# VHH binders against p49116: the designs that were tried, part 101

Target 1, 238 residues: p49116
Amino acid sequence: EGPLLSDTHVTFKLTMPSPMPEYLNVHYICESASRLLFLSMHWARSIPAFQALGQDCNTSLVRACWNELFTLGLAQCAQVMSLSTILAAIVNHLQNSIQEDKLSGDRIKQVMEHIWKLQEFCNSMAKLDIDGYEYAYLKAIVLFSPDHPGLTSTSQIEKFQEKAQMELQDYVQKTYSEDTYRLARILVRLPALRLMSSNITEELFFTGLIGNVSIDSIIPYILKMETAEYNGQITGAS
Below, E stands for the ipSAE of ESMFold2; O stands for the ipSAE of OpenDDE; V2 stands for 0.75 times the mean of E and O plus 0.25 times the DockQ between their complexes.

## First folded at step 7 (VHH)

Design r21 (framework vhh_brivekimig_d4; at its last look DockQ between E and O 0.45; V2 from the best seeds 0.00; counts 0 for: pae E 11.1 > 2)
Fold by OpenDDE, look of step 9:
Structure r21 (fold): chain B 238 residues (1-238), chain A 119 residues (1-119)
Amino acid sequence: as target 1 above (238 residues)
Amino acid sequence: EVQLVESGGGVVQPGGSLRLSCAASGFTFSKYGMSWVRQAPGKGPEWVSSISGSGSDTLYADSVKGRFTISRDNSKNTLYLQMNSLRPEDTALYYCARYTPGYSFRDYSSQGTLVTVSS
């Protein structure tokens, strides 16, 4: 049995909407977030082990971990996305809701803390200088998490997760041989992902979706989407 | 130039049916997911339904699920929306769009077709 990931899975190139507006609006934020989400899911879909789990299991797995994958994607693409600017814009947009007393004090606090957690996580990953291979394996570890409720084929999922972990370990040992504790430092960041609410993430980044489309509802659609259709949507090619 | 032209709208009584059509041109129709969006008077745009490029996958808003059916004929570059069991709240201007759920609208008609459900 071959490796879980190949070099093709290391590539994770996010294409931002163009042109960038002078003022980041909800549509730009939503579009950017959607592109990242789609990229993340299509990345997962490109993994042979993921395909081997079957459509139902794949859907359930992505539904369970999309927030974590998305967050890792934010961290990985923070520079390209100008994430700090996006988050600032989100906060500014939230100010309107705050001024209109649409949110309770507790909710405001919760949302602001979530934004802080996102920023902190991304900053921490930047400080660790995580490379593309490490991100790929971290995403794989998160993707193949067997501890989500309602999953089928948990033994197989666990096997894939272990494989991802082993390959990451091998990579880190080979690439960063002088940094004995790098693997541990990297892996210890993963629990922070579980502290983040998917509902709040969806509210912050995907509020601009028309018709109250939920991430859960579109996940199966995204996973079944043809690659050509996805590329066409991003590039606008006719 | 991308062109989308809707047709089939009209006045119907509650419980009635209509079939909308959207003629597409100016792009490779089969390569794009297509969607129906509607806008009721005084309200913002509402996503109604989407269909993948191949037509193999469909999505519906909860408000229309079980009542509306989206389909397409790629040989005719045409998108359809079969609307059954129409309700007054379905009254709106209906647009077709090159739209994938989760993305912003790329191309949509500026005209739309008006559906009015009233007794």
Scores: ipSAE 0.320, ipTM 0.674, lowest interface PAE 1.5, mean pLDDT 90
Fold by ESMFold2, look of step 9:
Structure r21 (fold): chain B 238 residues (1-238), chain A 119 residues (1-119)
Amino acid sequence: as target 1 above (238 residues)
Amino acid sequence: EVQLVESGGGVVQPGGSLRLSCAASGFTFSKYGMSWVRQAPGKGPEWVSSISGSGSDTLYADSVKGRFTISRDNSKNTLYLQMNSLRPEDTALYYCARYTPGYSFRDYSSQGTLVTVSS
């Protein structure tokens, strides 16, 4: 027994690459996003309930939900990341690609619609002023989703998700007792996360300078990496 | 200045073996994971393998699993790729990169080493 999350799971501090360039570029965007991804995966693997599921289940869960966790991380860290500035730079690049006939118009439409959905999600979370405890439990609800195809141990995953939901409810009722509908307003935001395409997220934030490696391929490595290597990669020291 | 220099490529017959090396300088090598990436003629770059900073964790693309072995020697700042049972589809320019979710940043200088598998 005991709570699903401890106070250590509430802290979620993203450190941005230095120096910040005068104009954003693919390197800065990819490094910033990589730091957020690694922070999100470290957060997930530090949860005792997650550890109890075993490495194969851990990998399957994170493969199924990494985009939703990443999107929650973008919303939580939007100000420190200057996310609106990053997205504006991406939009400008896409407009140049149209001007020069370098990309399919259909693909660019898909990407622009995804950017719009992402901006609306982040704005809705900012409007609600979601706090760190609420973000931590929302991430846990997303992480312990038993309805992803191909998962094993779904009954145990469901129990952990129910626990996260109950603890979020208890927290909101205690902390925001004067706001009767806060929990409902928070929970209605979650379906939007499933509208986020992992393929397009990779294109926006993780198109590397070399290769077209999917995040699915690196998840086992991220989940198993040693603390010293993890710290170096989330700081981006070179 | 970060520098990565690949070597060990060449021409080999199908079923043969090669060992690639990557000499690193300009950063604390043991602090970072490393990757091998390849680019075949007429195709985009393809991730091949990664290794953690300590060397204790490795990851391979399905197309090379069981045939390729990544390793590193942190005392020599050198990354290796042992390639066995080579096939014509392994023909590519191979380069090493600092691992940042399976990618490397283009602002590092790298020439690559060419591997040609042909009869």
Scores: ipSAE 0.005, ipTM 0.274, lowest interface PAE 11.1, mean pLDDT 81
Fold by ESMFold2-Fast, scan of step 7:
Structure r21 (fold): chain B 238 residues (1-238), chain A 119 residues (1-119)
Amino acid sequence: as target 1 above (238 residues)
Amino acid sequence: EVQLVESGGGVVQPGGSLRLSCAASGFTFSKYGMSWVRQAPGKGPEWVSSISGSGSDTLYADSVKGRFTISRDNSKNTLYLQMNSLRPEDTALYYCARYTPGYSFRDYSSQGTLVTVSS
């Protein structure tokens, strides 16, 4: 039938908290990250194919891939977020933590390696000049991943992933017809998303949450929230 | 503008119960998820529970699961928190808020309602 994604699914506009403080803190970083996470989940829930899978499958898919969607969103919105400045602030905080607790040195090294992998991924996407259509289809490919443990309806999920891959190929071949290897260069970047730990992403970006709340626990709530409330949160109309 | 007025706090013994209320005005209550947030003396704010606009979905902090129940009456623009099996560590000033889990909590200017669990 029609395409998997419409032009409305290409639009991905992050509204940052205002004003940006002179010295970045965990609250500003967390608010920025949560806005991106909520935008990513709202994007996913707006896809008719995603809706057709049903609420239980929707929740399972997003729980499995939120870190991949979030990381793609970080790359796509790196300039809007001043991501390099946020990462520098996180690194500074980590360096202060080394001085206070030497027993956490191995953990700090693990987190620094994650930051470097994230920077490498974002830089590779920037060098490729990934456009809005390409980001939308890459997000669809990771969203409709049939290979996560515990998923039901895997045949239907695989069919939607294949449709996303076919539509991305069609788009790239038509839009970048002179660059024969562009699609391959884009797709070989995708496996790196699964090498990045969701637990470390939570530690880096969501330490400002008010309580012992995991992203996994809030996903079902976010996916079911009213559209008016969702729009109000994104625009800052609290 | 948005107005939220909490009530129902008090002093109880460990194992006791309290029911908190929050009267909301200045917005379309039924379209917004609502939350309870608490702040213990000398500590930062802690998210306690949330309920969707329709009331169909609820979420609880691990520390209160099985003991607290969040509910709402959209016809009365009122949010509730039923607190059972209260513990000394539940002692805090309780705020209702148009807060969505996953966002950083900002300072809230409402008075809140004080819950003291004494032993």
Scores: ipSAE 0.471, ipTM 0.759, lowest interface PAE 2.6, mean pLDDT 87
OpenDDE, second read of step 8: ipSAE 0.301; ipTM 0.666
ESMFold2 (binder alone), look of step 9: mean pLDDT 82; pTM 0.831

Design r22 (framework vhh_brivekimig_d4)
Fold by ESMFold2-Fast, scan of step 7:
Structure r22 (fold): chain B 238 residues (1-238), chain A 119 residues (1-119)
Amino acid sequence: as target 1 above (238 residues)
Amino acid sequence: EVQLVESGGGVVQPGGSLRLSCAASGFTFSSYYMSWVRQAPGKGPEWVSSISGSGSDTLYADSVKGRFTISRDNSKNTLYLQMNSLRPEDTALYYCARYTPGYSFRDYSSQGTLVTVSS
């Protein structure tokens, strides 16, 4: 019937904390990441199809895919975030931890491999010059994944994922009609998102959260948050 | 101009109770998630509890679950923290903040209120 996503769902504008400190610290990185995470979850909850699945299904779905949505958001907002600068600061911190023997060499290697995978993903998306419509539909494909363990309503989730795939195909074929293989090049990027550890993402970007809270624990709250609360938090204004 | 004014701190014996209050002004209080954050001398800040704008959703740090209760009165622009079964390790300066878990910390509290639990 109607499209899965409207023009309002294509808009994805990250507002960075101001001013950027001369020396990057865990609080600035965490604030930047938190803004992106909230933007991503607010985006998801605004989709009528998503709301139609019900609160319990919405919570389970986002808990399963938040790292994939977050990583797509990092790629989409890499320039706005100065992501390369943030990652360089994280790498510098890890190298200092090796020198002080604060972290095991094996753990540091795992984290460095995650950073390299993230950089490769973001570079790949940049080279493909993924536009706002394509990002919106890729996020929808990731969001409506019926294959996560423990999900109910999998048939309806699969139907919404197929609708997202069909609408992305229609968009790409119309907009990039001369590039017959563009859709295939875009879609083969998605499996890499599943290989990225959510635990390592939390360690890299959310260490500045107070009180040792996990992203998993805050998801139900974010999905229940009123639009006015979200707008106040994202802009820092009342 | 955002203003947050905490009160209700004091000295209590282990097992005692205190009720903290935070009077908010300068913003639409009912539209914001509100939190309590504490900082003991020589330690970093620790998030304690949060409550949604409507008051329908609450979250607690594991260290205070079952002992502390967060609440709000939007008609009075006031946030509360009821602290029961207090322990020496709860000794800290308690701050009121516009802080949403998973979103960046917004500390508009300048003063805090001191809670000391001693035998």
Scores: ipSAE 0.011, ipTM 0.393, lowest interface PAE 9.0, mean pLDDT 84

Design r23 (framework vhh_brivekimig_d4)
Fold by ESMFold2-Fast, scan of step 7:
Structure r23 (fold): chain B 238 residues (1-238), chain A 119 residues (1-119)
Amino acid sequence: as target 1 above (238 residues)
Amino acid sequence: EVQLVESGGGVVQPGGSLRLSCAASGFTFSSYWMSWVRQAPGKGPEWVSSISGSGSDTLYADSVKGRFTISRDNSKNTLYLQMNSLRPEDTALYYCARYTPGYSFRDYSSQGTLVTVSS
């Protein structure tokens, strides 16, 4: 009966690796992305409604939507990450790879299209000046999506999604009362998240992972991490 | 201060076996996933295997599945890697790490233990 999200769930503080290197490298980008991914999963784990669905459903939901949560996190944390600088460096590297004929032109085109879509998404969110409450609710709408294949408890997931939508509407109408169409402008941004490939997100941000490990394969493991271990990861403390 | 000390490396012929050990100190060993990472001459680091704090979950790189077994003894703060059916391409410095797949490989020992597989 209470609200789906509390003030605690609005707080989303990314701690970046320090210092930023003179020149961006795959390790810095990967560590930054991993911290954001872990913060996003910890955020999801802390929601009572999410916990109530049970471990199997939790794992399935996060496996289905981690790329959408991660992308929303990139937009929300774009300034602290210096995301525009990271993306510019990746674009420059890819353009040079095309000129030197080192990589498939078709693959580079797919990756460039993904970067352009990501830049457009983040720019749209920045132009709308999406606040912390709006980001929390958008992440909840994405997390509690009942339409992913293989899900159980779909009726309960749908109820949580509808609750997130209602609470977002109430918040926006109260806080931005003079902007009658703000909610519509925000919500029409969400379908774009599903068109972005999780495989390409892994290639752009998680190339620094060593070995043959996909994000999908490690999700159940991250969700099981102890609080002390998790806190060490997201703060970079040993 | 986190300290990891690897041992057990050596020279073996193809098809041979070795068991690596890592003595851990300076942190609550049983609370952390532990990993083995290797670096072959002239190549970057490659993740090999990981094990959960309790030992109930394990992960392996495709190149070592069915040949290597990761294990731990939390009472001794020691991580192990049993390597069977060794191949020349397994030749590398092997590092013990408080490394979580999905996070960068930064938290590992500087010394490592050398494994050489040669005829």
Scores: ipSAE 0.005, ipTM 0.363, lowest interface PAE 9.8, mean pLDDT 83

Design r24 (framework vhh_brivekimig_d4)
Fold by ESMFold2-Fast, scan of step 7:
Structure r24 (fold): chain B 238 residues (1-238), chain A 119 residues (1-119)
Amino acid sequence: as target 1 above (238 residues)
Amino acid sequence: EVQLVESGGGVVQPGGSLRLSCAASGFTFSSYGMSWVRQAPGKGPEWVSSIYGSGSDTLYADSVKGRFTISRDNSKNTLYLQMNSLRPEDTALYYCARYTPGYSFRDYSSQGTLVTVSS
């Protein structure tokens, strides 16, 4: 029928918690990250093709790809979040933990390697000057991934992914007509997202969650949330 | 001004039951998901249960599934937690909060309501 994404799906506006504390703490970082994750889930929920797959499939898709969506969101919103400042604060905390012998050297190396990969990904996207339309379609390609284990309706998911790829190609060829290889340069960035550990992302950004609740556990709850409640959480409205 | 006031705590024997209440004011109660969070002596806060603003769906920590029931009455701006088959490990100060797991927004009463499960 119509296009996979409408102009409304290109809009991706992160509202940061206010006021910003004098010194970054785990609660501010977690609230900022949670707002981005919620915005990403709300974005996915608004896509008619996503809705058409049904609740069980929607939950399975987001559980499989939330880290990829979140990382694309970090790259897209890096300036709004002051991501470099957040990552510097995390690195400083890790260095202090080494001096106090609170964390193992192997764990710290894994976490610092993850931070490096994240910085390199965000830097590569910034250098490519990825626009809002390109980000929307990259997120759609990631969301409609038919190759995750345990998925049903894989042929329909694959068709939506192919539609996303086609519409991205049409957009890039029209908008960046002089840059023949732009699409290829953009698409080769995507495999790196699957190499980033969701467990380490959760440790870096979601340490402020109360208790031992995992992101995997909250995904179905967030996806079923009513629109008014969802908007209240995102904007801080009454 | 957002205000949350918990009540219903007390001393109960193992296997007993208690019903906690949380009276909310200062915001549109039905537009927010609500949670119960507890803090045992000497431990950090632990999320217990959540409910949508509409009341249509709920979420529970594995430690309380099948024993606790969260509910709400939006006409009274009140959140409830029905606690059955209580265990000594449930001993904690219980808070209600405008908290959704994964959002990290914290807005709960510092007073709470104390639940003690002992012989």
Scores: ipSAE 0.156, ipTM 0.572, lowest interface PAE 5.4, mean pLDDT 85

Design r25 (framework vhh_brivekimig_d4; at its last look DockQ between E and O 0.39; V2 from the best seeds 0.00; counts 0 for: pae E 11.6 > 2)
Fold by OpenDDE, second read of step 8:
Structure r25 (fold): chain B 238 residues (1-238), chain A 119 residues (1-119)
Amino acid sequence: as target 1 above (238 residues)
Amino acid sequence: EVQLVESGGGVVQPGGSLRLSCAASGFTFSSYGMSWVRQAPGKGPEWVSSISGSGSETLYADSVKGRFTISRDNSKNTLYLQMNSLRPEDTALYYCARYTPGYSFRDYSSQGTLVTVSS
């Protein structure tokens, strides 16, 4: 059996909306986030093992892990996205809401903590200098998580996750032979992803996306999107 | 050249129904998701509904969910919007578009079809 991932799965290029506004408005933030989400989903679709699970299982799997995938994507694309600026803008927008007493004190705290966790996670990944291969394997490990409730084909999912882990291990040993504990340092970051609320992420990045459609609802749409449509959006071609 | 031509608009009473159509040309229709967008007087464009290229997936704005049904016939390069239980707030110019949810509005017609809901 061939490898879970190939070199083609290492490429993860996010194209930002153009032009960039002087002031990062909610629309720009949401579209940027959407593009990242779509990129992440398309990346998953490109994996033969993912395809082999079938559409129902694929959908369930992505619904379960989209927040983790998205967060890894944020970390990986932090520079291209100017993530710090985006997060600052989000905070500013939230402050306006706070002034209008639209949020409870507890909710404000939760949201601010979430933003902090996102920033810290991305900073930690940057400090580790995670490369494209490592990100690809980490995303695969997160994607093929068998421990989500309601999943079918859990044995197969587990097999794919193990394969991703083994390939990551081999890669790290080969590429970073002098850093004996690099694999462990990388893997130990994964638990932080599960501490992040998908609901808060959705609220921060996807509010007003499309008439208040949930990420849960749009995931099947993204997964079944035609390649031509997706490419057209990336290139801006009509 | 991408062409989208809407039809089926009109004046209806509250609670009434209309069916909009959009004839598409200039591109491989089945390869693209399609959307309905509307613009009420004095308001900005509002996304209404989307359907995947194959027609297997549909999305609706909360404001129309349960009342509107989007569909398509790829053999006829036509997009449809069945609107039931119409309300005055549904009054708008309706456009079809090669719009992908989550992205900016791009290709939609300059004409649209007017839907007026009034008693």
Scores: ipSAE 0.500, ipTM 0.789, lowest interface PAE 1.3, mean pLDDT 91
Fold by ESMFold2-Fast, scan of step 7:
Formats: C-alpha cells, sequence, structure tokens
Structure r25 (fold): chain B 238 residues (1-238), chain A 119 residues (1-119)
C-alpha cells in the first residue's frame, strides 16, 4: 500500500569534495566516487520496501546491483561531478601507463571500451533529459531485481520491481503525455548497465581506496552506517 | 572539536601482543564508525581496521586479518585494537580516526602511539 517511493526518495543531491585540486588525482576521483556510492546506498536504505526485506536480503541485493546503481548515479550527477573531466583524467592516466609499458594493450582496450560504454550511456540519458522521478524509479527497478544469481526470496523482490515499473509508467504517461514512446526509450537503456564490468568500475573509480578493500566488503558496513556518521562524512559536521 | 587520544604503544618482541586504546571526546561516539590507521617510518598512512558505530560490523586490512581485533566500549567512549602475533612490519605510529573506507581521513590525532616490534 502507498507508493513505493516518496518525494524524499526522488531527492538525490551529491556534494563534491572541496577544494577541487588543480590536477585531478586518484584520491580525489576515489573520494568523489565513494560519496556517490555512499549516497546511492543510503538512498536504498531509506526505502521502506527495501527495509521490509530484511538485512540479509538488503545486503545481497546491493552486492548484486551496486555497479548498476553507481552507473545510474554517474549519469544523474554527471554535471555536478564534471564527469567528463574525471573520465578525461582517467584516460590520461591510462595513456601514460601504455607509454610506460605498465599495462598490456589488451587490458587498455578492455578499459577504454568500458569508458566508451559509460560515456554512451550517460550521453543517452542526457539526450533523453531524464528527470529526478525517472532516475528514482530506474534505480528502484535495478535495486529490486529478482533475477540475480543466489537470491533466495525472489517473489517479494519481483513484486517491488513490478510496482516500480508501474509507478514509472504512470508518472511518464502523466508528465510526458504527448511522448507516446518515452517510457520504451528509457527502459531499453537499462540492459546496457549489466554489460558493464563491476571489476573495471572498481579499477577506474575506487583504485584509491586505502587498505585494498573491495566494494563487496564495505557494503554491509555502509548499509549499517549511522545516519549521523553519513551526514558527518558528507557535510563535514561534527 | 573532536579530541582523540591514543595510548598503549610500546616495544615488543616478534610474536608478542599489545592492546591500543583511543579515548574519544567532542562528538557522539556511538554514532560514528571508528578506525585505526598506521604510518611506518618513511611510508604513507595505511588503514588497519574499522568498526561500525554499534560495533556490529568490522573490517580489516589483509595484512592484519586474523591477528588484530578492533573493538569499542561506547559507555566509555573508547576504541581498542588488540594486536596479536606482532611482526617487525607492524612497527608504526598508530592513529585513531573517524574514518570509513572511501572517505578522506577527517579527524585523527596528530600524536599517535608508537608500536615497535623488534628482537
Amino acid sequence: as target 1 above (238 residues)
Amino acid sequence: EVQLVESGGGVVQPGGSLRLSCAASGFTFSSYGMSWVRQAPGKGPEWVSSISGSGSETLYADSVKGRFTISRDNSKNTLYLQMNSLRPEDTALYYCARYTPGYSFRDYSSQGTLVTVSS
């Protein structure tokens, strides 16, 4: 009963690290990416339907879909992040690695193909002018995916996904009533998210993590993070 | 303002044990995850371990996993690091920090507590 998402779940405001360095480095890129990842996981935590599934299911869902949520967040926050500048810095680092013979040409090709796919995805979302409500429901659709391997309770997850799809349809048909095929154009973008390697995303954006910790390892920690701790990290408040 | 005061460091032989303490003040201790970070002579800072505000989740660097145990006493506003099976490479200044992996170190002591592992 009631809508899956409230207006508070549509709000998605990323605050970037300050000050921005004169030249982008791995630590600035990593902190920027981590802020987006933490915002995305905190967003998921705030959904009553997500809370109702319980801790073990919550952890399994986020572990399965964090790369999809992160990529949607990159597209949604591309302007705030100056994502094109970050990607250019990553490309420059990769090109220097080629010149120094530190990485194989095949590996560089795989990583550059990933960057190209990411740019194409973000550009397609920008061209469609996806709004905050549409992003919120797209994130809910990928979060409540019943088809990830290893999930034990799938019927409830599927019902929440169907509810997200229904509410997105209702929103788009009401708000963009003259654009009959808008919803179809939006939904056909989603399969591309699953073609993107989470391992390459970690290498590109999270290589500056101290202690060689994986995203998989920090997910249960972040999902149990206190709201005051999260706010303190984002706003700098004590 | 956040105040973090480390203690418990010393000189110990390889294979020995030490227990570090960090006394915290100036914030609601139980609402924040806490970490131990170390800096060996001539090296940059290395994250060692983290514990959630409630104490229900812990994380460890691969180099210390199975040897070190992080814990906290929220009633005393104190963070602990139990270090067992110490190795010469564990020699460092150890800092208490309000830190979660993926964010910059916000608040940690400039003092630290020195741990020296030598024969």
Scores: ipSAE 0.376, ipTM 0.709, lowest interface PAE 3.3, mean pLDDT 87
Fold by ESMFold2, look of step 9:
Structure r25 (fold): chain B 238 residues (1-238), chain A 119 residues (1-119)
Amino acid sequence: as target 1 above (238 residues)
Amino acid sequence: EVQLVESGGGVVQPGGSLRLSCAASGFTFSSYGMSWVRQAPGKGPEWVSSISGSGSETLYADSVKGRFTISRDNSKNTLYLQMNSLRPEDTALYYCARYTPGYSFRDYSSQGTLVTVSS
């Protein structure tokens, strides 16, 4: 019983690395993306319903949906991150790689198509002027997806997802009462998240990881991270 | 100023053991996860192992799992790597770094410690 999310779950403030380099580079992009990833997983961990599922289920859920949560975070924080500038820098690097014949043409096409899908998704969310409450409920709907293979407790996960959908519906109807189709327009954007490739997201945003560590391998660590350690990782050195 | 000083490297025969240490200063050691990274001559860096700030979670590369053990002593600001059953493929310069998936540069200022495994 009780609401799935509280007002504390609406706050989603991303702090960018300092200092900002004169030229965007793979390390700055990777640090910025890592902060968003950590913020997204900390957000998920803070939800009582998520905590109630147990640590093994939590790890499985986040492994299944981290890319979708990350993509929602990119859309929500696009202005703070200067995402358009980051994507432009990545496109320029890929175009230079084509001219120098450094990469497979098929791989570059896949990556460019992914960038286009990501840009379209972020632009569509900005056009709808999605607010912080709506983002919080959308992230909850994505997090509590019972459809992923290998999950346990799928009945309880489904119930939490239905509760997130009901709370979003109630919020939209109350807050945007004169926009009768707003909920439908918002929900139509969700299928695009399932089309986003976690492999390509890692290549775009996480190339700077030391030793090429995959996001799947660090998820248990991030979920168990102590609050003091989390704050140090988010705010940088010292 | 962040300082990471590695020690404990040397020459050992295959099947031997070494224990590496990394003395940390200039930052709040317990607030950061730590990693060991190695670099063989002419190769790029290879991640070896990571440990959380509290020491409660550890990760290993498949190539070293079961043979290497990472640990830390937060009271001494020291990171350790126990390397057992060493193989020639483990020959590399070993260095420690703060474990941050996306930090812009390696958080170390030393040359590392050389491990050579040969007959």
Scores: ipSAE 0.000, ipTM 0.269, lowest interface PAE 11.6, mean pLDDT 81
ESMFold2 (binder alone), look of step 9: mean pLDDT 82; pTM 0.826
OpenDDE, look of step 9: ipSAE 0.430; ipTM 0.750

